# Miniprotein binders against q9h3h3, part 21

Target 1, 235 residues: q9h3h3
Amino acid sequence: EDGFTAEHLAAEAMAADMDPWLVFDARTTPATELDAWLAKYPPSQVTRYGDPGSPNSEPVGWIAVYGQGYSPNSGDVQGLQAAWEALQTSGRPITPGTLRQLAITHHVLSGKWLMHLAPGFKLDHAWAGIARAVVEGQLQVAKVSPRAKEGGRQVICVYTDDFTDRLGVLEADSAIRAAGIKCLLTYKPDVYTYLGIYRANRWHLCPTLYESRFQLGGSARGSRVLDRANNVELT

## First folded at step 3 (miniprotein)

Design D46
Fold by ESMFold2-Fast, scan of step 3:
Structure D46 (fold): chain B 235 residues (1-235), chain A 81 residues (1-81)
Amino acid sequence: as target 1 above (235 residues)
Amino acid sequence: GSMRKVTIYIEVGTDEEEIELFLKWAIEMLKEGAKVTIEIHGDNPEELRELAKRIAERLREAGFEVEVEIRGDTVIIRVEP
């Protein structure tokens, strides 16, 4: 999100969501086909706008894996957008608490752990680990961005159903760590994405709720999770 | 190292168990030397004042000096370690 405006980032996200996705759907596809699918579509090689020399000749917005039990629920996004416009013109303060309440009222509860990795073997390996965890049922759904023309970092998003369910958020973090992921993770509720809360937003809100750092420590190996909105450690 | 600063946001209507959890965290952070700010937001002045008073009293009972600032529909409670 470095150097871009909230409007620019929102437009790019919308374009990616509207373009075709490459999906491994474990609800309809046998788990035995996953390894072949991952080999065919490594995210470091799938291009955002297509290239005859890459795995895709046409644009790809996202590469996604849906778990066997995945049931999408985006809530009332239209109602959220209308209420957000009213909130911005009201006398109420715009804080993490008011955004949380807005999300709860409109049932826009999903959120995601984010990891940013450079194109290459480490990205493809991390994605394969996450994808296997989704198909095996330890995570519900995940997606990874294709390679941009500029060759910048790519993002893996691992979703949870309810960002207000702290235990569920922490369980997803544990599953990501168990999949072998050791890089920095940040957690962002989808309400922030829908409302355009990114770095350098006009309300000076932290664009993520949680931060997870890998930590080694005897039998208690895992991660330290920080509540970034309140700067309080949860683990 | 950097000094820790903790800002806790509370809406009027937050359940009592969650308020208690926030207070325990605030007290732990103060004991560790962090500066704590609690921002309480609410549209009802009576409920806002009541919640702010309870939070300030709990922090004072724990042995901390508490500064309270009222800004319309917001109460800001500042506590030094």
Scores: ipSAE 0.000, ipTM 0.107, lowest interface PAE 20.0, mean pLDDT 79

Design D47
Fold by ESMFold2-Fast, scan of step 3:
Structure D47 (fold): chain B 235 residues (1-235), chain A 81 residues (1-81)
Amino acid sequence: as target 1 above (235 residues)
Amino acid sequence: GSMRKVTIYIEVGTSEEFIEKILKYAIEWLKEGAKVTIEIHGDNPEELRELAKRIAERLREAGFEVEVEIRGDTVIIRVEP
């Protein structure tokens, strides 16, 4: 059932991209201001469409933190979409490998670790840990959804520059675990989002490449990662 | 640091096709500079040893230096990039 919730939140995320974002930008704001900003805008209290008495009176699509070295690069999304249309009409096999090749060709390489948490102290604490890791340079950029009036889980997205850089993806997972995060994480390349594949798809493609579970006990590094495409567990 | 280390888990009884997939995956990680550990688990010592030998030989044929350690129902194969 987590798959259903993830699809629903992904659809909301697309809508939220069009609304204003509440951003702490470490490229232009001193790191010393972060704690005050986090106290002012805890994600469990920031409302999606604004409410009297909440920290925001106007709609907020996302709450985001940009790292000091963050340089956004979406690649050639238009070229990707044109090539995808051509592939669909060609009759050639549509596989994870073919999509990976389209993404590489058009430099649409970003991806994200997703975590879903109920509104409350644990969400706010997790977000604060992630935000500090971003400002300290251990992660590049992250965002969290505001609170919906109807309730439901909120999502934290932690981005990496290149989903084909497996070491970089795993380093981000390690940094998330070092920040105290213990919940299930799933990793999704943005190419799947741009092509609309995160909804039920006729090719039976899994848009999730990796799944990370917290390791219990001792001196373990923090997590086990499942490569879903190859059905292999990594540590 | 620690992200340059990858551990892959395999059980005795894994299909030949899947073993080939795992070997290609391990070789890709090694080419990227990661240290790879393959842990093979199984209750039958003879099957465990035969599978471990085959995996180690394939990695050596691919040009890597392979260390094998036997621990009861587990064989640990360590490979340096």
Scores: ipSAE 0.011, ipTM 0.494, lowest interface PAE 9.2, mean pLDDT 84

Design D48
Fold by ESMFold2-Fast, scan of step 3:
Structure D48 (fold): chain B 235 residues (1-235), chain A 81 residues (1-81)
Amino acid sequence: as target 1 above (235 residues)
Amino acid sequence: GSMKEVRIEIEVGTDEKEILRLLWEAILFLKEGAKVTIEIHGDNPELLRKLAKFIARLLRYAGFEVEVEIRGDTVIIRVEP
């Protein structure tokens, strides 16, 4: 999100959501087929707009794995957007607290742990670990961005149902760490994505709620989690 | 009987209130178990793509499965209940 406007980032997110997704759906596909699917579609090789030299000839917005128990619930996004417009025109302060209240009121509760990795073996290995955790039931759903034409980092998103459920958010973090992931993770509620809260937003809000750092020297969780808004350690 | 199918056509430049009315109509049909196809037409590719993204995003965030196909001056959005 660094160096881009909120409008540019929102347009990119909409483009990715609109373009076709490559999906492994554990609700309808046997888990034994996952390794072959991962080998066919490594995220470092799948191109955003398609290329004869890549696994895809057509555009791909996201590469996703749905868990067996996955049941999407986006809440009332239309009501959220209407309330957001009213809030902006009211002159009332826009804070993490007011956005949280909007999200709760409209049941837009999902969120995601984000990790950014350069294209290559490390990205593909991390994605394979996350995908297996989803199919085995330790995580609910995840997706990874395809490779952009100019290169740059790719993002893995690991979703949870309710960003206000601290235990659920921390359990997802633990499962990510158990899958062997050691990089920095940040947690973003989907309400921020719907409302265009990215780096350099006009309200000067931090675009993420939590940060997870791999912990050397062992804890049961394998990480330290910080509440970024309040600067308070949760673990 | 066979599942009901509904087709909705939208032109680039349509008033925003009318677009929202058509989307509400599409959502009502989807909630009744109908498959909905939205065809968006326009000769300006930038505005066509922006409108298509807006519509697809709203429907996906409302919880529906959405497939998008771009054909020159037309975007076809297929939505499953």
Scores: ipSAE 0.000, ipTM 0.147, lowest interface PAE 14.8, mean pLDDT 80

Design D49
Fold by ESMFold2-Fast, scan of step 3:
Structure D49 (fold): chain B 235 residues (1-235), chain A 81 residues (1-81)
Amino acid sequence: as target 1 above (235 residues)
Amino acid sequence: GSMKEVRIEIEVGTDELEIFELLLEAIYFLREGAKVTIEIHGDNPEYLRLLAKWIAEILRKAGFEVEVEIRGDTVIIRVEP
C-alpha cells in the first residue's frame, strides 16, 4: 500500500505522535530505575501496533526519555501552519530563509539530531547510551521509534531547543559522541516536520541543516560537522 | 497471505557499517519472502549511480530480482525474493 510521498510520511508521523508513548521521565522518576526500564522496553522489540510476543500488546507511537530540566515548548505550531498555507497560495518563493523566518516569527525553534539504525543490538545499545546521557543531564530529551510491522530502520531523535543556535546544536553532537555513538547523524529543524517537508518534497528543500560524521583521533569533539546549506565544515 | 513489504532508506555518506547492516537486514527479509525497497538520497548523481550499482550487484549475486529506478537526487532499488 505505502508510497514514498510527503502525504504518506506526514500521516505516519501524525499517527505515531497521537498514539501512546512509553516515557521515562527523569523529572519524576529516580535515575536508578532507568536500566530496568531500558531492559523492559528495548526499541528493537517494542512493536508499533502491539503484539502478544513483544513487550507491548497495545500500539506505541514513540519510546521517549525526558531529562530533569526538560520543559516542552513547541511554539505556535497552529499559527505556523496557517502562515504556511498563506505562503503557498501567495505564489512567493519558498526557500530555506523563508521557512527560517516563519519558524522565528511563530517561535517554532526546536530541532533534532537523527540517527537511523536497523532493529537489533546496535540500535538498543545506541538508545541505551542516549537515554543515559539524557538522564545524566548531558542531553535534554530524546525518543526512538518502535519496530514497524513492515520492518525497516528505526530512528533515534535527540532534541535541542533552538536550531538557530549553532553552538547548542554542536554541543548536543558532542554529547551524543561522548555517549559512544559513531554512526552518521543529521540535524533537522522541527519546523520542517510540522510542515510535512521531508527529503522528497515539491519545493526541493533540503530539510537537513547539519551532518555529523565520527572520526578517530581527529577533532577534540570526536566528530566532523558539516553545514549542509553552505557546504562548510564547522569542526 | 499477501507478501510483506519492507522499506530501507539511506543517504549519501552513510558509513560502511550502516550500509552493511542495511544489506544484511534486506537479505534477511528477502529470505523470509518479503519485498524490499531501498531508497538512496544524495545530490551527486554519479556517486548515487555507483552506490546503487554496487548494492544491486550484491543483491543479484545473492539470488534476488533487482530493479533500479533513478529520480533526480533519489535512487530506488526494488527487490523481489
Scores: ipSAE 0.000, ipTM 0.143, lowest interface PAE 18.4, mean pLDDT 79

Design D5
Fold by ESMFold2-Fast, scan of step 3:
Structure D5 (fold): chain B 235 residues (1-235), chain A 81 residues (1-81)
Amino acid sequence: as target 1 above (235 residues)
Amino acid sequence: GSMKEVRIEIEVGTDEEEIERLLKEAIEFLKEGAKVTIEIHGDNPKELYLLAIRIAWRLKEAGFRVIVEIRGDTVIIRVEP
């Protein structure tokens, strides 16, 4: 059953990635057009498969904003997948360190801060804040899921270039908080996503490296960031 | 071309040669301007999803617009020319 859940999540993610995206690309579109685009496509109203009354008549896999300086580098995903198959047949233990090594070797270094919010004004407001931070250069790239056919929470993903660069991961957290985000954030390297490793996995790995919680008072950077693997506070 | 809609049903476990035959027929209908819906059924989620993704990617690589919808034990692939 754990395998079933992981396979279902991987399949849904792949279907969303293959389906069309709604993109605001700051590399080719003036920043002054962002507010109108956000008003036209609030994520709480954009439906996954284009329902009557939604802003979209066509299916949407993801709603994304690309920063002006964004240059995608996915690394060698094919090499990563081949090495993963070889690792599984080798009998070597599958650990966080082994996955980190594979990711570094194949340059599959990107990762993301995740936040899950119910459809509604709070989701749309959070997405607008993130999108503005991307277009203004404080973040590099972000995407948000459309509203699912059966409802449920939607996810905002804010990407960083290198999950092994702790300072870069923490800088992204600070920018998310500066954008007004107050909900729980969790950070996941894309290597786990490419290999189909979710919370329920047969190797009992925790794909979440960091957790960020908003601070409501006092002299703080706006959040507390925890290293989930070592249970050490970083901020 | 023809403004016809074509529906193809595939069950997990279908022979690779039969799948290839059905995909070639689907591609010919798409070239003629028809819409094609491929409905894949299977009780094993892993086998169902792997087959559905392979079919979807094949049609997307052929230059067609592909939409994938997962519905429990069924995956629906809608394809437009």
Scores: ipSAE 0.305, ipTM 0.708, lowest interface PAE 3.4, mean pLDDT 86
Fold by OpenDDE base, second read of step 4:
Structure D5 (fold): chain B 235 residues (1-235), chain A 81 residues (1-81)
Amino acid sequence: as target 1 above (235 residues)
Amino acid sequence: GSMKEVRIEIEVGTDEEEIERLLKEAIEFLKEGAKVTIEIHGDNPKELYLLAIRIAWRLKEAGFRVIVEIRGDTVIIRVEP
């Protein structure tokens, strides 16, 4: 996928973040209403711009579920960006370690497991499993992209509070697998998105820190998690 | 009364002072109950998208409803009071 495609997809994701969201908030809505909400707004039918005949009449950026323990904290994104500009001007080497330190310093620590699925029953079923795991407290927050006009794959994002907490990242992987999801998962810190570090960036940084592959008949966790930075298996 | 519709066009490369002027004007129209559409144009997608995000964020922080539509070399920001 050309660098142009990665930048375009990033821009679309950022635009979607600013548009209205369809949210189920478990902090204010009873868990017993989740099934009705999922039936009303299946991700495969919700359209990005509110097409005629869709469940939504208005544009929707994301469909999201917030768990009981969800607390939005974006950290100091402006300070992070300023420090990143200064670092680029300094001519100092930029490494994954440098980005990690910037993220820690500015408290921009959120990250997400990503899965890409074709529109349809499998996507809606996967989303229902994730949404239930969030409402039950196994996960904190998740979102799914609405259906695009051109079609293509939709993305489910499952967030963790701290991409530097390996245990928390692995626990989220385990919860996703327990929800019945068997596809490839990739983990990306939000700091990479905020700094414009996408595929084929000039610094040759990989924006994916972890990869999870489901294993049939293998270890107790049901998945193999690879640390891409160190090329080490964690599970 | 018919809700006033205002269209603002911004080119990538416009100076920051002019961008801030246009944003202030947009906010004033919104406070008067107008719908504002901002169209941003640029040949460089990275610069285009960064500018669009900055503008959209400022309007959202000001408390307005913002819808962003990407159309190739153009970004359309629809703002409602």
Scores: ipSAE 0.024, ipTM 0.480, lowest interface PAE 4.0, mean pLDDT 86

Design D50
Fold by ESMFold2-Fast, scan of step 3:
Structure D50 (fold): chain B 235 residues (1-235), chain A 81 residues (1-81)
Amino acid sequence: as target 1 above (235 residues)
Amino acid sequence: GSMKEVRIEIEVGTDEREIYLLLFEAIKFLLEGAKVTIEIHGDNPEKLRMLAKLIALYLRLAGFEVEVEIRGDTVIIRVEP
C-alpha cells in the first residue's frame, strides 16, 4: 500500500509540473497588473484539465506568483538523487539527520508552508492575500493547485529558501498570518518531495518539520508554531 | 439615448459557482461599456456583509472602482465601466 500511494503521489506531482503553469512574475510584470490577473484566474475556478466554462480551456498544473527578488536555486537535485540511491544500497540507517545532511551537501535547501482549503471564495481570498504578500516582497514565491475533477481541497504552497534557517521559516509564517490566513499550516522541506518521501513511507520519516496554528488571543496575526521533529513549541 | 445600465440580483445562500457565473457576466457587461449594479439580499447580516465583501473584492481585483451601499437587508454594489 505504501509503495502504491507514494508512486501515485509522485505521478500526480510529475504531471502537474509538466503541464503548463499560469504565472504572475513580478520580476517582469508591473505590480499594478496583479489584481486583474487574480480576478482572471481565481484558483477555485481554474480547472486542472481545462473546461470551456472555466478561465482555462487547456490543462493547468499550477497557478504561481514569483516575487520581484525571487531567484530560484534548486541546488544539485541530480547529485541528491544519486546519493539517495547510494544510501539505500549501502544498508546505512536512513534517518531525518541523514536526509538533512544529504540536502545540505547537495544544496537542496528550499521548503514550503502548505495550507489546504476547499474551493470557493475563501480559497480565492486567501490566495489573493498570499499573492499580494509575494508581489510586495514579504514572501518570495507561492503557488496554488487548480480545481480537481473530483473536487476536494486545493493546496497553497508558500516557499522559503532554506529549511535549516528556522528564523526565515518563522518569518514566512508571520507574513502568511499578516495576510489574514487563519487555517492550519504545515512546513515541508523540498528534499522530501524530490526523493518521493510522503506521509506513508517505509523509513517512518515525518516529512513535516513544523506546524502552525492560528491563536485567538488579542492578535489576529498570532500563531502557535510547533517543531514536529523535536516536539518543541517555538511560539 | 441614455447609457446602458445592467442590474444583477443575488440572494445570500446562492451557490458560489452561480455567483461566479454572474460575476463573469457582470465583467463582460462592464467591458462592453455598461454600468453594473449588483443588489445582494439576505436576512442574515453577517452572511450578507461577508458575501458583499467578497463580491466587491472580486470586482476590485478585476480593475474596477466599486462603490458599496448598505440598506438594511440589502447591499448595493455599483461599478463603473
Scores: ipSAE 0.000, ipTM 0.209, lowest interface PAE 18.0, mean pLDDT 82

Design D51
Fold by ESMFold2-Fast, scan of step 3:
Structure D51 (fold): chain B 235 residues (1-235), chain A 81 residues (1-81)
Amino acid sequence: as target 1 above (235 residues)
Amino acid sequence: GSMKEVRIEIEVGTDEKEILRLLWEAILFLKEGAKVTIEIHGDNPEKLRMLAKLIALYLRLAGFEVEVEIRGDTVIIRVEP
């Protein structure tokens, strides 16, 4: 996100969402097929816009795994967008609290844990662990970005149904750690993504709500979770 | 110089899947060394502008040189291989 304008980041996100996804859907596909699918589509090799030398010749926006119980609910995104435009023209302060209220009013409650990793074996291994946790029912849904033409880090997103359900957010963190993930994690509500709240946002808001750091000798959870808005440790 | 020039027409309101199909076709022609012109038509200037911006950014992110020209209810996007 660093070095790009908010407009460029929003355009990139929209393009990825519009392009086709490579999906392993555990609701319709036997779990026994997952390992072969992961071998066919390692995220370090799948290219964003296709390449004859990669697993894909066509553009791929995201590589995703849907759990058996996955039931998508994006809420009223159109109503959220209209309310956001009204808020910007109203003169009311734009704060984490007002964004939370918009999200609740329009039922745009989903959020995600984010991890950024360089292309390579470590990324592919982390994604395989997350994908297995999704198919086994410890996590609900996850996706990973394909390799960009320009290079740079790729992102794994692990979704939860309700960012206001702190226990659910922490349970997902625990499951990610149990899958062998040791890197820094940050948690972002989807309302921030829909409204274009990135690192370089116009309102200078923190783009994430929680931060998780791996801890070897501490918590039974395997991680230390910080509420970034209130600067309070949750674990 | 390119052996081929390709023109693609898109109407505002075209189904998302069809727009994606046309963009993949454009990228395939560009990879073959063809010049591509995408002509977008629409009577709603806000929607026309938004679609044109998304298409131009998509192609620029794919690594192509893109020139955009607005002509009333039409936007012409010219892409070099």
Scores: ipSAE 0.000, ipTM 0.168, lowest interface PAE 14.4, mean pLDDT 80

Design D52
Fold by ESMFold2-Fast, scan of step 3:
Structure D52 (fold): chain B 235 residues (1-235), chain A 81 residues (1-81)
Amino acid sequence: as target 1 above (235 residues)
Amino acid sequence: GSMKEVRIEIEVGTDELEIFELLLEAIYFLREGAKVTIEIHGDNPELLRKLAKFIARLLRYAGFEVEVEIRGDTVIIRVEP
């Protein structure tokens, strides 16, 4: 039961390779081709498992845009998971601090701002704005989930290199707001995903580190960001 | 020989991305030859059944044998490789 957590999380990284991703890679593709690509693959119409009536007949795991300067670094996920098993069997307290240290030790530092939107024009418009910000260099990389067979909300993930770099996380939030996004955003470090820190976790950890709310009016920043772990406003 | 068995628990209201990641995990273990049991818990019967129906259909579409059992506020989905 509990002993399967690290195996499950290691399996998720491999499972990502099972289904193809639709990728616009600005490192190898001219920015002028982005608008046509976005028109061809609106996330509200791309289906998870394919449909003759959708843009895809085959399964699609994610729709992604890689920025020109994007350099992927997932760190040592295997070492992280081995150390996580050792930590759990050690009897030591599992806290945000111990997870942060584990992530630093194994260089698993990436994280993401998440936004959940219903399928439709608003989702497609938000994704187009994010994709353009990535290609123009204001964000590094982003992805959006395809449409589920039974409906439900879709998620846009906007990644940053280092969740411990508070300024970098806040700069990404500002770029998302500058792209016209006004919905609620939450920030989750990838280490939490790899280690199975979800809403219902046995260590009672908050599954997100930051929350961003759009601020209507004269704020130059455009949002209020809360550090959920420390219950402190950062803006 | 004995087959590896994996249990996954989902609460209705769980983040959609987290549910999606758990389903990818389930498919991975099924492809490795394990039996997978998914237990979905929720106090809203309509949302519980919609989520369970989606998961069962997705796994059947992927080619697995799926059995669904409804027990009050819980749905148990048993999947064979």
Scores: ipSAE 0.000, ipTM 0.079, lowest interface PAE 23.8, mean pLDDT 79

Design D53
Fold by ESMFold2-Fast, scan of step 3:
Structure D53 (fold): chain B 235 residues (1-235), chain A 81 residues (1-81)
Amino acid sequence: as target 1 above (235 residues)
Amino acid sequence: GSMKEVRIEIEVGTDEREIYLLLFEAIKFLLEGAKVTIEIHGDNPEYLRLLAKWIAEILRKAGFEVEVEIRGDTVIIRVEP
């Protein structure tokens, strides 16, 4: 019931990626400067298209923190898109397995844990915790959406190198929980983002591979992770 | 009568919805010509700093001049109508 089509969501994501990013890059900036940067650019106050009353006067697509060891690799996205068009016209079934094979073939392996939070103090606090974990080296890279003109929840994305590496995905979940995050997390491979697999996709695929729920009353490291594709509880 | 003065106390960890309600009341009092002082208490400097900055920015975006004073485990935010 979100009222946006998958095409609208894909167009908005592309626009955000093309607009300027506010980046704290731990590869070139001392870790001691992080707290001041977080105070200057709280995601609840940074506006998508700029506002004289906000921290930014110009459009901002994403607010990101890069870890000291971060080395981006998007794979062959162009080859992936060409193969996707061929798959759609082939009449072959479109399943999580066929998308996984396309991703492997074209080396589009990155993925992300997603958390959606309302604009405000709790979002800013969650982002600060994630950003510190990235700068401390427990996570590789993360980004958070700016505040949209229409309002609504903002998203924090915490990336891993390889969505097919289950242990790596689970280690990232543990690091997020250790950072004090208690909200629902879902894991989405970037191949789904590039191919427009969102909640309302036309192939009726589950748009996420994993779901993580914090254990009620447990420690920050206590989470239950479900493999959505196979309906198997991992923890 | 003389100008009304309103004092609001907030503990770090207060529910975000409750903070929005308190800020709505603060802005209402400011629009009615009252002076508002918000005192934020917490023993964690990180949480205290983030909450104080967030509150101050909301008030500044509403068009008010905001003065902030840090006193150990307390931040005092003073706002004139």
Scores: ipSAE 0.000, ipTM 0.084, lowest interface PAE 24.9, mean pLDDT 80

Design D54
Fold by OpenDDE base, second read of step 4:
Structure D54 (fold): chain B 235 residues (1-235), chain A 81 residues (1-81)
Amino acid sequence: as target 1 above (235 residues)
Amino acid sequence: GSMKEVYIVIEVGTDEEEIERLLKEAIEFLKEGAKVIILIHGDNPEELRELAKRIAERLREAGFEVEVEIRGDTVFIWVEP
């Protein structure tokens, strides 16, 4: 039971877009510097509030890596939110289809694969693999949460440009698996975050569109991706 | 000023009086200079298309430009003032 409480997903959404980010930008920084940057800022040691003895002296919201092809496009989030408020006021049924169309209309199409890992070597190794895949152009952008005081799980987010592009979502899963990641992955569109749709919401909407499990044994070694909306295996 | 967008959802099986109320509201928003997007939902594709056609025709008769897009089980009607 992936015991990630709605609170952890909310913490992901509310996590300090307002606090400084540690960023490696492959558009401006040579790829040869990535290993030194990863060694300087291992996610398991970077602290959310800049604790004494941490690599960071100031608060850090996220650690991020931008690929060569990364272009930030957030779409019309304000228009999306206004439309959402109008729909809620109407008292009409809201479906996953409704949200998909709102996202398309306002060009809010970004989504992310999520993985949750305990602080330590495995997290740092997973992050290094993802960061390399981003710098090598297999992925566009990724971020990881810094270590919290309570020592809870850290989250790695790997973004795709369009959650409605099933092929692009599956390609990102494949790239994550190629980087050596074997844990459970969940895919969440950013539109659900902007609209405050979390687990156990009043509309009974599932914020996770896809689930990816890696099969370690048998003749079919690989990732199995489940479409949760339709309960269909894609891979 | 940024053109206001208004979303109206209509389900197949809604009574005709309520549909007419919603269309009247849509027309009022359009007259105020808002763009209106009507979402039509329904399980029966034939009923969905018929309702969408009727609504689109009603808005055209009222003097508005209407674009209709069918996406699976949902029809979008884009109406510009």
Scores: ipSAE 0.000, ipTM 0.181, lowest interface PAE 12.0, mean pLDDT 84
Fold by ESMFold2-Fast, scan of step 3:
Structure D54 (fold): chain B 235 residues (1-235), chain A 81 residues (1-81)
Amino acid sequence: as target 1 above (235 residues)
Amino acid sequence: GSMKEVYIVIEVGTDEEEIERLLKEAIEFLKEGAKVIILIHGDNPEELRELAKRIAERLREAGFEVEVEIRGDTVFIWVEP
């Protein structure tokens, strides 16, 4: 009846994080096992809640690949939240620059490139390319959603350690393009997520920091990247 | 604080008081900059999953990013400072 209310969508996202993940961890698993793992668990066939006809009989929240050097660090989220309350009370301007400074101060620097694809061969092929780039060391970590809903798109998330490191963000974009991905990519810093500002926010902040579009013959890297916060083209 | 890893082991069937105590200790370690890995062990898959969900939810409510993985009779909960 209510059909995809914000509350319902938030509950579904929490459930995905809570349910088991299918993980290829290159820190403990030989790289030679990756191709067999990818063949066993193509994301277009892995079902969110399990099905005897799919690769999984039990629920799966995410399918993930961890790189050899992966070392997660979310920073001081509690300190960030306290500083955010103080900032709102202070009357100081709330801009991309002030949020960037809060993120730096509290070491909440991670972010991710997002791509949304329909279930099918293109999704599975894109995920395989991303997974290989992670295992080969060009990317640090990535995850993809399982098939949860008829007709729904699935999302691939490719993480970087520091959204303020422009070169690192662009290097990740380049590695994604080298893996054969040609769809629209958007980059979200995790600080925006922790502060709850990604939905129709009152400060009129752009919900993504960077946008990448594939360009044929226009760039040696195969993409055009725009800094949406500052309206500056990076490539 | 140093970038240490702290392991906390919880058996399914542990009483609520002890779970609460261990979670408070985990939060203190996280505040000191340590990575916390909680291992939940249990023979009953339903009880194991229920306890893991409660623990992960409590830590997320405390403001931490939590990653959960099930390996047979053990659930690994990785929590970054």
Scores: ipSAE 0.000, ipTM 0.067, lowest interface PAE 27.9, mean pLDDT 78

